# VHH binders against o26223: the designs that were tried, part 317

Target 1, 191 residues: o26223
Amino acid sequence: MKLLWTSQHIKVTVHIDGKVSKMDVLEAIKTRRSIRKYQDREVPEELIDKILDAAMCGPSAVDERPWHFIVVRNREMLEKIPEVHPYGAMVKDAPVAIIVCCDSSLEKIPGFWVQDCSIASQNILLAAHSLGLGAVWTGVYPLEDRVEGIRRLFSIPEHVIPFSVIPLGYPAENPGTRDLFDPDRIHLEKW
Short names: E, the ipSAE of ESMFold2; O, the ipSAE of OpenDDE; V2, 0.75 times the mean of E and O plus 0.25 times the DockQ between their complexes.

## First folded at step 21 (VHH; framework vhh_7nfr_2)

Design YD38 (at its last look DockQ between E and O 0.69; V2 from the best seeds 0.00; counts 0 for: chain humanness VH .440 < .441, pae E 2.6 > 2)
Fold by ESMFold2, look of step 21:
Structure YD38 (fold): chain B 191 residues (1-191), chain A 124 residues (1-124)
Amino acid sequence: as target 1 above (191 residues)
Amino acid sequence: QVQLQESGGGLVQPGGSLRLSCAASGFTFNEKWMSWVRQAPGEGREWVSGISWSGGWTDYADSVKGRFTIARDNVKNTLYLLMDSLKSDDTAVYYCAKHKYSAFPETQDEFDIWGQGTQVTVSS
């Protein structure tokens, strides 16, 4: 495919080798499912890099970009997360997890960091899915016991708030797609 | 009614053993971290041992490590402390305590529910 993309009229030829096949963005959103069972297979560092690049592409309040990410591969640490997070049992079976954090010193407008980190977390899920991986968002914030538990487990500073833990790996389950569109949730002009 | 009730204390000889129990009610015991804390006569409270909600992660004060074992039964909502090789220095009131956080405590302010305590006396 040849494209013209600048006022300088530069032609760009794109060759797709099939190894990094494209998934349509609407297809990715509609087909992404929470995956809680993973193959005993490492996730290459390069895929984690792509996922975190995507995480940082999200919009943020006044471009504050308050997010930080902890990549956890250490087996001992992954096995301890469920002891802090009772509903995080699948984390012990994941080859890797990403902890999404807010550095509150980076906030430009107070109180919007939750939205910012939620956007980054969803981008992680979509990017993982597009790369053939499965993931699930496990909630940490706003549960104080989990927030403090994760903070101490990973030596996270007091001004940094762990928001979510996202285990991921090559999926060992296929829950299929869902039709969740509900027109009763759409209100035109008024409630 | 949120409540912790200890039992199993008593008088023992040095080198003896005791098993303490703590019955919990009024909260979701199987989701909470728990500890034993003791207070010797005329002293402040000393953390003895803690256990995660599942029982999969435990820790002990150096003074009791290797002699005491913490355990829990999430079906019976009961916390235990198995005390072996008791010494005179173990004489104290032993309290069952619920953690505020899913972590081993750094200060005594990190417990929000306390039992009434059970007396352990080790006489030489």
Scores: ipSAE 0.465, ipTM 0.779, lowest interface PAE 2.6, mean pLDDT 90
Fold by OpenDDE, look of step 21:
Structure YD38 (fold): chain B 191 residues (1-191), chain A 124 residues (1-124)
Amino acid sequence: as target 1 above (191 residues)
Amino acid sequence: QVQLQESGGGLVQPGGSLRLSCAASGFTFNEKWMSWVRQAPGEGREWVSGISWSGGWTDYADSVKGRFTIARDNVKNTLYLLMDSLKSDDTAVYYCAKHKYSAFPETQDEFDIWGQGTQVTVSS
């Protein structure tokens, strides 16, 4: 029985009536894709707030919560980001971007901030997706050219490390879903 | 091997023009910011011009602004400097240099790769 995986067009019916259909967490995780094309539509501040709230709900090492977030809506700045991030071309097309940063002064244990900011970044992606937005994680850290480029562009203090740039917007593409489950990556009790 | 190689220098009269080229190899050129830096005899190195990886962002020293144009061809891995209205004070060895950071350099330490330079002499 060949299970015809009917590509169910997840019609993200953006119901006009502002009721963001609640996506369950597993659905959000499984159906999330990197979105690099955006509609010419502004993202409401309320949605950004929800996304940032989600970003701050992740665990961190010894609860250090070292993350800071720069919300960028200025068109000039969005257009400059690709100049300092060679793989950030889509940022110029997004109505908003979030820069995730680490404040090193908040670190309690050195080095775990990468995990903390990764969790925050992933939560941003999941939250965005659950809210009907598209987003993509563009890596900044650990590449020094990008780190310093973003730092100078946004006048980020030396003790604060830019980690990721995440453009967000209403999606103008639908890349479909992927099944990424690989049982060969699962080891029981021993390697 | 990582390499920058300048060419196009020479002797030119005041008011003349030159086109410098810098061939890059051994690194991902199209992802890196580049600059031209010059050194006149008995003087320190002077930043001349810089360009972002895409070419969308350029800047110039005041001394060359309006006369020089920096450009790049990422397909050819080549950096260019078009020099118009050359003056005697433009006489120098011109170096191409790779940026460490995706930003205009604040110090000479922000370059990690240098060419050997090409001599530009402006003399009547």
Scores: ipSAE 0.879, ipTM 0.942, lowest interface PAE 0.4, mean pLDDT 93
ESMFold2 (binder alone), look of step 21: mean pLDDT 82; pTM 0.832

Design YD39 (at its last fold request DockQ between E and O 0.64; V2 from the best seeds 0.00; counts 0 for: pae E 2.8 > 2)
Fold by OpenDDE, fold request of step 23:
Structure YD39 (fold): chain B 191 residues (1-191), chain A 124 residues (1-124)
Amino acid sequence: as target 1 above (191 residues)
Amino acid sequence: QVQLQESGGGLVQPGGSLRLSCAASGFTFDEKWMSWVRQAPGEGREWVSGISWSGGWTDYADSVKGRFTIARDNVKNTLYLLMDSLKSDDTAVYYCAKHKYSAFPETQDEFDIWGQGTQVTVSS
């Protein structure tokens, strides 16, 4: 049975008219793109709450849920983030950013917090996308220069580790969708 | 190989000016914060000036504020220190240093790469 992968171009018509079109999880995953340009439009708190709710719904090792979130709306702080994150230029243009952090004191098994915070970060991206927002994951951990830069900028305690900075906003770009499926990466039963 | 190489030092009279350069190689210079640190004879290392990766943020020690200007050219992988109104107390070996962190240094251990230094002597 030749699985004819019909590349159905799911045209996610982001209706500009503020109607949050609900998309299913597969659509969200497949159509999500990194968005680095944002409209001059505020993101409602309600949407941020939904995004954060989604961020906290991911699994974590032994249910340790080590994540914390800093929601940044202050323009001055948003403008400062690029100085401590060389690939965070878009943050200054976003109406809001979420900094995902790990509280190491909550970690039950060493090292899994990276997975936990990654899941949380990805859920932020997917939730944002599903809500008609654009976002991008700007990596902080494990680069020490960025970790400490963000830590100092936001006065984050030593036991809390900045993991990612995720600017969010209404998208001002449409990079299109990508087909990233690679059958060569799939092995059956054995390598 | 990771390297910082300072140049531009020399002998200058009080009130004179010098321009130091630091050529960086072997790492992504344009992503890193940089500083100048100096060491006078018989003294410890003194932080002189720092600059963010973009050059958007600069800071100076009080001893050099208003006289020195730190700059960088990320295309040329070069850090600069413009030194004006030099004083005898500015006599030191000047080192270029890469920051470990994207922040101005709080301690001397926040640098992970150092140049060999260039001698600046201010003497009448």
Scores: ipSAE 0.895, ipTM 0.949, lowest interface PAE 0.4, mean pLDDT 93
Fold by ESMFold2, fold request of step 23:
Structure YD39 (fold): chain B 191 residues (1-191), chain A 124 residues (1-124)
Amino acid sequence: as target 1 above (191 residues)
Amino acid sequence: QVQLQESGGGLVQPGGSLRLSCAASGFTFDEKWMSWVRQAPGEGREWVSGISWSGGWTDYADSVKGRFTIARDNVKNTLYLLMDSLKSDDTAVYYCAKHKYSAFPETQDEFDIWGQGTQVTVSS
């Protein structure tokens, strides 16, 4: 907001009006819910930058980091995504979506890119939640018709695989927390 | 069983209209893109029109644009082609086809399910 000058010239970054929350990591994991309804409110570029920084912090097989991200804000493109991706109906109502892709030329160990891009996708969801945004992971891969549909819609080259579409925005719903812990899924030492 | 069954063809005078139907079964029709493709006697196949799974995105070959309308009913699993202002060069067998991909085709080998076809004949 207001800038104060000192006796030395300093670089001052002017923030877009918003709030950054500090949330315990276990709280973020336990309270994150898929959000499919969004306010008619823009998401600042600064928040998208923070989310993508978090996405790229994920581990990957042999540090291959095969991910690429397409940030989509154009209304015509957001409205066309549901036409090639039926499970992405809510994307038309989002102010922004992130497409997580694998560049197969960056693979160092075959077949682990799915885990790599899944990790990046989950980090996007957690980072968005910690910043007061809501998001949902809509799966594209491995449905070949949707993979090719998204590829053609966004001019994605053949060696790049669209993995997921993640619409996000300020939430317009509050689905609450779930109790999903199931001790019967835990096996000590063996099955 | 996966099946596409066309109907509604016939003999029509120039300037007339026809409505083609294609009944679909054995796949998730309401998640798939669909097209009409025609083949005139002695000619190759010509893509006529395509439609996205929801019906929200349609496109037409230049030869039929403004005269033909593609539509779908996802409750009845049926694809339609309303053909107006018919002319003699519209004479062909019309096929219903399911797209391999959720995109308008770049080549006509991008269809994986075909109907048997219905004959449309425009004759003065």
Scores: ipSAE 0.430, ipTM 0.781, lowest interface PAE 2.8, mean pLDDT 90
ESMFold2, look of step 21: ipSAE 0.418; ipTM 0.762
ESMFold2 (binder alone), look of step 21: mean pLDDT 83; pTM 0.843
OpenDDE, look of step 21: ipSAE 0.885; ipTM 0.944
OpenDDE, second read of step 22: ipSAE 0.881; ipTM 0.943
ESMFold2, fold request of step 23: ipSAE 0.358, 0.392; ipTM 0.748, 0.761
ESMFold2 (binder alone), fold request of step 23: mean pLDDT 83, 82, 82; pTM 0.840, 0.838, 0.840
OpenDDE, fold request of step 23: ipSAE 0.893, 0.893; ipTM 0.949, 0.948

Design YD4 (at its last fold request DockQ between E and O 0.77; V2 from the best seeds 0.00; counts 0 for: pae E 3.0 > 2)
Fold by OpenDDE, fold request of step 23:
Structure YD4 (fold): chain B 191 residues (1-191), chain A 124 residues (1-124)
Amino acid sequence: as target 1 above (191 residues)
Amino acid sequence: QVQLQESGGGLVQPGGSLRLSCAASGFTFSEKWMSWVRQAPGEGREWVSGISWSGGWTDYADSVKGRFTIARDNVKNTLYLLMDSLKSDDTAVYYCAKHKYSAFPQTQDEFDIWGQGTQVTVSS
């Protein structure tokens, strides 16, 4: 395992074979940060496949698995996303973005699709991080302006609901880690 | 309180120019797409021009393309319409409107906030 310095002076741990070291689940959860700056480096398809595999491994209500994923690599489309997402500026700088969607026709119980797609989105973030990538969850649902903006931009049918846009890339920033543990949010047996 | 307030209308001769302003308040203007819509006497509302939240994207009705310019100042929460080469057919009440969606409007129902309008009269 070697520590490499990127052009942005970011320490990246890689295996001898040049692959980024994977991390355990607790490490991934604890050290994950939103990354909004990316290197000018393509993300291999293999990594995207792994991320999408992880995205589909989360639970869903009554196993409805309502999620669909649009993988966007086209530069023109990536550059357009910020126009329909006011806080999606970083998307234009990412080599790839994943749009998480819900197919409402797959929903078995109303309303749980939000949880299902949230789990999928979080798994994307964790998987990306564990693979040495940076990502950020840019919220689309439930804001109607963004939902419809993304829908029209990608010609998404009416029964499919855009949920999140997640740009991905090799990180060009290191925001550090945070300790977010708050014992005051823990209640034992009762409130 | 959510509000749009138009100003800058008036009487101009054909070939003249006007600049309309729309002051926005009560919502996060900088995040929303905006349009100008006009209504001529005895006619329905006609979409004139639209602009994305950043101002990076603009679009125009064919009737005003090349003559009108939509712009915005997100710091001032103000939408503008620069109208050049005005024609008699441009006579209308001009409304600024907030988009429901981050897209150019397909129907009049895609606006959720309207101003009171400002009268533009083009006459010799």
Scores: ipSAE 0.895, ipTM 0.949, lowest interface PAE 0.4, mean pLDDT 93
Fold by ESMFold2, look of step 21:
Structure YD4 (fold): chain B 191 residues (1-191), chain A 124 residues (1-124)
Amino acid sequence: as target 1 above (191 residues)
Amino acid sequence: QVQLQESGGGLVQPGGSLRLSCAASGFTFSEKWMSWVRQAPGEGREWVSGISWSGGWTDYADSVKGRFTIARDNVKNTLYLLMDSLKSDDTAVYYCAKHKYSAFPQTQDEFDIWGQGTQVTVSS
C-alpha cells in the first residue's frame, strides 16, 4: 500500500534573520519621520546595539567623540521622564529610550560637543528608521530645567550633560513623507 | 510681572486643618515644578513638599508625610497645600516657590520665584 498525506496542516513561518531589507541612505533621510506612537512590542537588544554602533560612527570635532548613551527599558524610569520633560509624554509609551549625553572631560574644542551629540542623535534616528523602528528626538539641552531634571533622574554626574532623549519602538502611526526641498535656501558662490 | 501670592493661613488648634492656596501669574505655571517651603521664627527655611508640573510626582519632608497633601490646578494656575493633623511645630510662614529645575530641590538656591508667605500658627 502506497503512503498518502493523511492531513494537510500548513503554517507559514517567517524567520527573521536579524536583518531587515537594506534601505538606500537618501531614501532613509527623506522618509524618516518623528514617530510618537509605538506598538506594544519589545525591541531586541541586537537592534539597539546596531543603532548605537551607528551613533558612534558620526564625525566629531577633532575626533573628540564626547558622547555617552544611557539605554532605558525600565517602565518606572520611562514613566518618570515626562515629569521632567513636559513635551516628552510619548516616552512612557515607548519600549525603550536612549539618552544621548556629553562627557565634558572628553571635549577638546569648547562648545562643539553640541554638534557632536546632534550628529550622534540624528544617526540614531536614521538607523532606527532603517531597521523598521520609529523614533523621535526630544530636546533636553540647552533647557536648563530639563538638563538638571534628567541628570538627577538618572544619576548623571555634573561633568556629563544630557543632550537628548530618544524614545523608540515599532511604529503605530504613519505620518507619511514630506516634500521639504526649498531651492530658495541654496546660494551659489555667495549669499 | 511674575508673581506668587499665598493665602489661607491662620490660627488653628492642634489637630486642626488648613488649606493654603498660591495664585501664580506671569509665567507658564503648567510647565513648572512647584514647592511649599516654611520658615519658623528665627530659623532657616525648610522645604515642605514639592510637585511636578503635571502633578503626577509629589514628595514630602519626613516631618509632614501622611499629614500634608500638595496639589495643583493647572487651569486656575493655583498651587495648594492641605494640612491635616497640625502640630505646634508646624507654626511658620509658608511660602510658595517655583523651581528652577524639573527636579525636587537639593538646596534653597533652586527656587527662582517666591511668594510673600502666609502665616500658620498652631496653638491651643
Scores: ipSAE 0.425, ipTM 0.771, lowest interface PAE 3.0, mean pLDDT 90
ESMFold2 (binder alone), look of step 21: mean pLDDT 82; pTM 0.837
OpenDDE, look of step 21: ipSAE 0.866; ipTM 0.935
OpenDDE, second read of step 22: ipSAE 0.866; ipTM 0.935
ESMFold2, fold request of step 23: ipSAE 0.375, 0.387, 0.377; ipTM 0.751, 0.750, 0.733
ESMFold2 (binder alone), fold request of step 23: mean pLDDT 83, 83, 83; pTM 0.844, 0.844, 0.846
OpenDDE, fold request of step 23: ipSAE 0.895, 0.863; ipTM 0.950, 0.934

Design YD40 (at its last look DockQ between E and O 0.64; V2 from the best seeds 0.00; counts 0 for: chain humanness VH .440 < .441, pae E 3.4 > 2)
Fold by ESMFold2, look of step 21:
Structure YD40 (fold): chain B 191 residues (1-191), chain A 124 residues (1-124)
Amino acid sequence: as target 1 above (191 residues)
Amino acid sequence: QVQLQESGGGLVQPGGSLRLSCAASGFTFTEKWMSWVRQAPGEGREWVSGISWSGGWTDYADSVKGRFTIARDNVKNTLYLLMDSLKSDDTAVYYCAKHKYSAFPETQDEFDIWGQGTQVTVSS
């Protein structure tokens, strides 16, 4: 019985409006920027589905997968988010937003849901970027006034915790790339 | 240090108008939701109206809809209540209150800063 080992190059292949697009994983990570200005252009449901599929691919503590996602396209609701979140003004201009939530009834290990939902949120940002969209993570948790405000605005039950609001759309800005690598942050063997 | 101070109450005839003011100090008024709450003699507190930090989202108790207008001036750190078409049932002490949450309240316990109140009396 012969053991075969295959070296694979990971390529992100995405259909955008019926076209195949590829972006290297490291390229996506290094070039993603927070985008706060969006074109007046709808985001197809297919792209949102791919983004949420990617969000759910992240690891979670003991495979608890505590996340839920609310997809918001309703103009009235998008315009109300900034009234709950003073620094979320760009949400009203986005064609769609995704609210990342934790269902605490799915939590298997206390407190790790924050890491779980952070991973899902970052995957949303990367997937959106790879699809030619721009997005930004706007913080909700752990600010109590924002958490409760978003919960009531979207009728989220008490055991579900809104973690982040991520507006997204086709970008109307290009903030450029940055080189943020800092070798002084790397410690070998000990501090 | 943290203070809400109401003014503008008084005696008015039914059908009359009053404008209440609430001066805020000691907290970041421009980031907070605010409400007016009233208490009639011998009764519990009744939420009257609320307003988001920007003023872009307002809501009213059914008993005052169409007659009262809530507003805020974030430059002067002041909350207002314009009361029109006043009725005897509007007689109460009116309090300015700061929300705990960025939401319209579901219970009376969702306010953490209160003013001392201003008396509104609507006579026959």
Scores: ipSAE 0.367, ipTM 0.729, lowest interface PAE 3.4, mean pLDDT 91
Fold by OpenDDE, look of step 21:
Structure YD40 (fold): chain B 191 residues (1-191), chain A 124 residues (1-124)
Amino acid sequence: as target 1 above (191 residues)
Amino acid sequence: QVQLQESGGGLVQPGGSLRLSCAASGFTFTEKWMSWVRQAPGEGREWVSGISWSGGWTDYADSVKGRFTIARDNVKNTLYLLMDSLKSDDTAVYYCAKHKYSAFPETQDEFDIWGQGTQVTVSS
């Protein structure tokens, strides 16, 4: 049975009527892609708030919730980020970026903050996608050159660790969907 | 092996020009900020100029501002320093240095790789 990969044109029906089509969680996960091209269009604050709300809904170790978020809309700052992040070129083209940070003073168990901030970052990506935005996770931690670059650029205190930079905007590309399921990565009961 | 190799130094008269080169190998040069640092005889190391990974951001010490130009070729993994209007006070060993951070250095400890240096002598 030749599974005809019908290129279902995911008609992102941007319903003009402001009704954000509710994407179910599995659809969001499966159809999310990194978006690095953005329209020349502002992202409403309401959507950022929803994204940040989602970012804070993830679990954290012992409920430590060590995350902080810097929302960057200033064009000059967005244009500077690529200078301190060699793979952050797309940030200059985004209307907004979120910098996910860890406040080490909030950490209860050492080392789990990476997981916590990863969860927060992923939730940002999923939420953005579900809201009709495109985003990409640009890694900052654990690369010291990027961590300190972002720290100095945004005057981030020493006890706060920049983790990721996530530019967001209305997508100006459609990279399509991928099937990433690999049964060879699944082991039953034993390796 | 990680290496920085300077070249282009020499003897020049006051008012003359030199072009220094620094060949980088053993690391991803295109991702790293770079600087020139010099050391005159009997003096400490002095930061001269720095450049971002893309070359889009440059900075200079006040002592060389308007006379020196830092540049890079990321295809060739090479850092350059164009030195014009050289003065006797520019006499020093010039070092190429890799930044630890994607920022201009605040201290000498923010470099993790150094070249062997190239001698620049400005004398009549």
Scores: ipSAE 0.883, ipTM 0.944, lowest interface PAE 0.4, mean pLDDT 93
ESMFold2 (binder alone), look of step 21: mean pLDDT 81; pTM 0.819

Design YD41 (at its last look DockQ between E and O 0.62; V2 from the best seeds 0.00; counts 0 for: pae E 3.0 > 2)
Fold by ESMFold2, look of step 21:
Structure YD41 (fold): chain B 191 residues (1-191), chain A 124 residues (1-124)
Amino acid sequence: as target 1 above (191 residues)
Amino acid sequence: QVQLQESGGGLVQPGGSLRLSCAASGFTFSDKWMSWVRQAPGEGREWVSGISWSGGWTDYADSVKGRFTIARDNVKNTLYLLMDSLKSDDTAVYYCAKHKYSAFPETQDEFDIWGQGTQVTVSS
């Protein structure tokens, strides 16, 4: 429940439970796993707001901030995404998905929007994890058939490019952590 | 090496039925959207029906809705059109076509592979 006492023009979001994530940022990065199975449990709008706030905190080339987000909760639409995206089957079982898009009219440096939207997508995954949710990044761009399929399904205009679809929900699996550090990938001074 | 080959056309009386088949080769049929498109003599092409890669999402032109059924068999790499309650204005060459995109088409240039067509003639 959000409370606004006065109409003075301040932006106040009152967090009903007042809790913020306690997870250390390095711990969040190390323990995040792709989650493809979700509980039959709705995700509160408040958590989606926090996740999208985090997504928009990412750096972008020349501060171009080219990203837009479509929040999808409609069951019919979630069930149609796998018909456009054969490897996005888990989306139909998610309570919500976020589509990360690029508005190409905001692009200031050609082609860097891919990095910008990748950063926003990763921030969504980390924020979801820190809030007790599981998520997975499913690729759309640069696969032309998927890009156009998603664009038409959600009436996305021609100058806006769907980049990724990220289903999320309370996890119904725990794949555990992985030890992926590889010192052979580190090169000092030269390759 | 990419080919679509239609079969099953013929002469039929009004109210009759036909099943068209389209054999696909040279591409991964099971992850592509497909359509049937028809062309009557002296007329433009008319989109008839389309189907998603899984077969889970289909759509039909208003002129055939309720009478035609599109289907696919991803094991046999075959697209079908089941045509019931045929009438004279269904007379056309029927083409099998592969979509460029995973979406129902908005224009005719959204198909990149076409079959040779099979003639359907509905006559008293």
Scores: ipSAE 0.408, ipTM 0.752, lowest interface PAE 3.0, mean pLDDT 90
Fold by OpenDDE, look of step 21:
Structure YD41 (fold): chain B 191 residues (1-191), chain A 124 residues (1-124)
Amino acid sequence: as target 1 above (191 residues)
Amino acid sequence: QVQLQESGGGLVQPGGSLRLSCAASGFTFSDKWMSWVRQAPGEGREWVSGISWSGGWTDYADSVKGRFTIARDNVKNTLYLLMDSLKSDDTAVYYCAKHKYSAFPETQDEFDIWGQGTQVTVSS
């Protein structure tokens, strides 16, 4: 039985009629890809609001919710981000970026803020994908050169730590889906 | 081993020109901000010029602005300083330095790698 790898062209049916087809959570997780090319198209504020809402729905340690979000639409600022983030070149091509930050003053238990902000960042990616947008997680923390670069660029207070920069836009690429399941990484009961 | 090695220094007359080079090794050069810093005899270290990883952003001390040009070649892992219209006051040891941060330095503590320096002497 020749398993015909039917290249299921996931027709991202961009339903023209603004009805974002509701993607189930497993589909969103499995089909999400990093998108680094964007259309010359603005992202509606409504979608950003939905994404940010999703970002804030993740769990956090003892419900500390230390996250803050900087929404960047200014073209000049978007173009400057790559200078302080050498691997963030795609940010200049995005119509919008979200900078996820941690307010250390909100931290209740030391160190868990990294997990909290990671969850928030991942939720941004999943939400964006479910809404027909493309996004990519560009890591800032824990690299000091990027952390301080972003901090100074956006005048972020010292007690606030930039964690990630996530450009978003309508995708101008389709990298396809990946099967990343690895049974060798699963251990039953013991290692 | 992480290393910065300066070259191109020497003796030059006032009004002359020099080209300094800094060869980087042992770290990823292409994603780091870099600067030139100089130290004249009996004086503290003075920041001279800085450049972003891409070369898109450059800055200069007022004392060298219009006369010096910082550049880089990320393929060659090399930082350059073109010095024109040299003055006696430009006499110093010139150091190449890697930034800790992707920003222009505010203090001397914002460098984490230094070269050994190259002597520039401007004298008639």
Scores: ipSAE 0.868, ipTM 0.937, lowest interface PAE 0.5, mean pLDDT 93
ESMFold2 (binder alone), look of step 21: mean pLDDT 83; pTM 0.845
OpenDDE, second read of step 22: ipSAE 0.864; ipTM 0.934

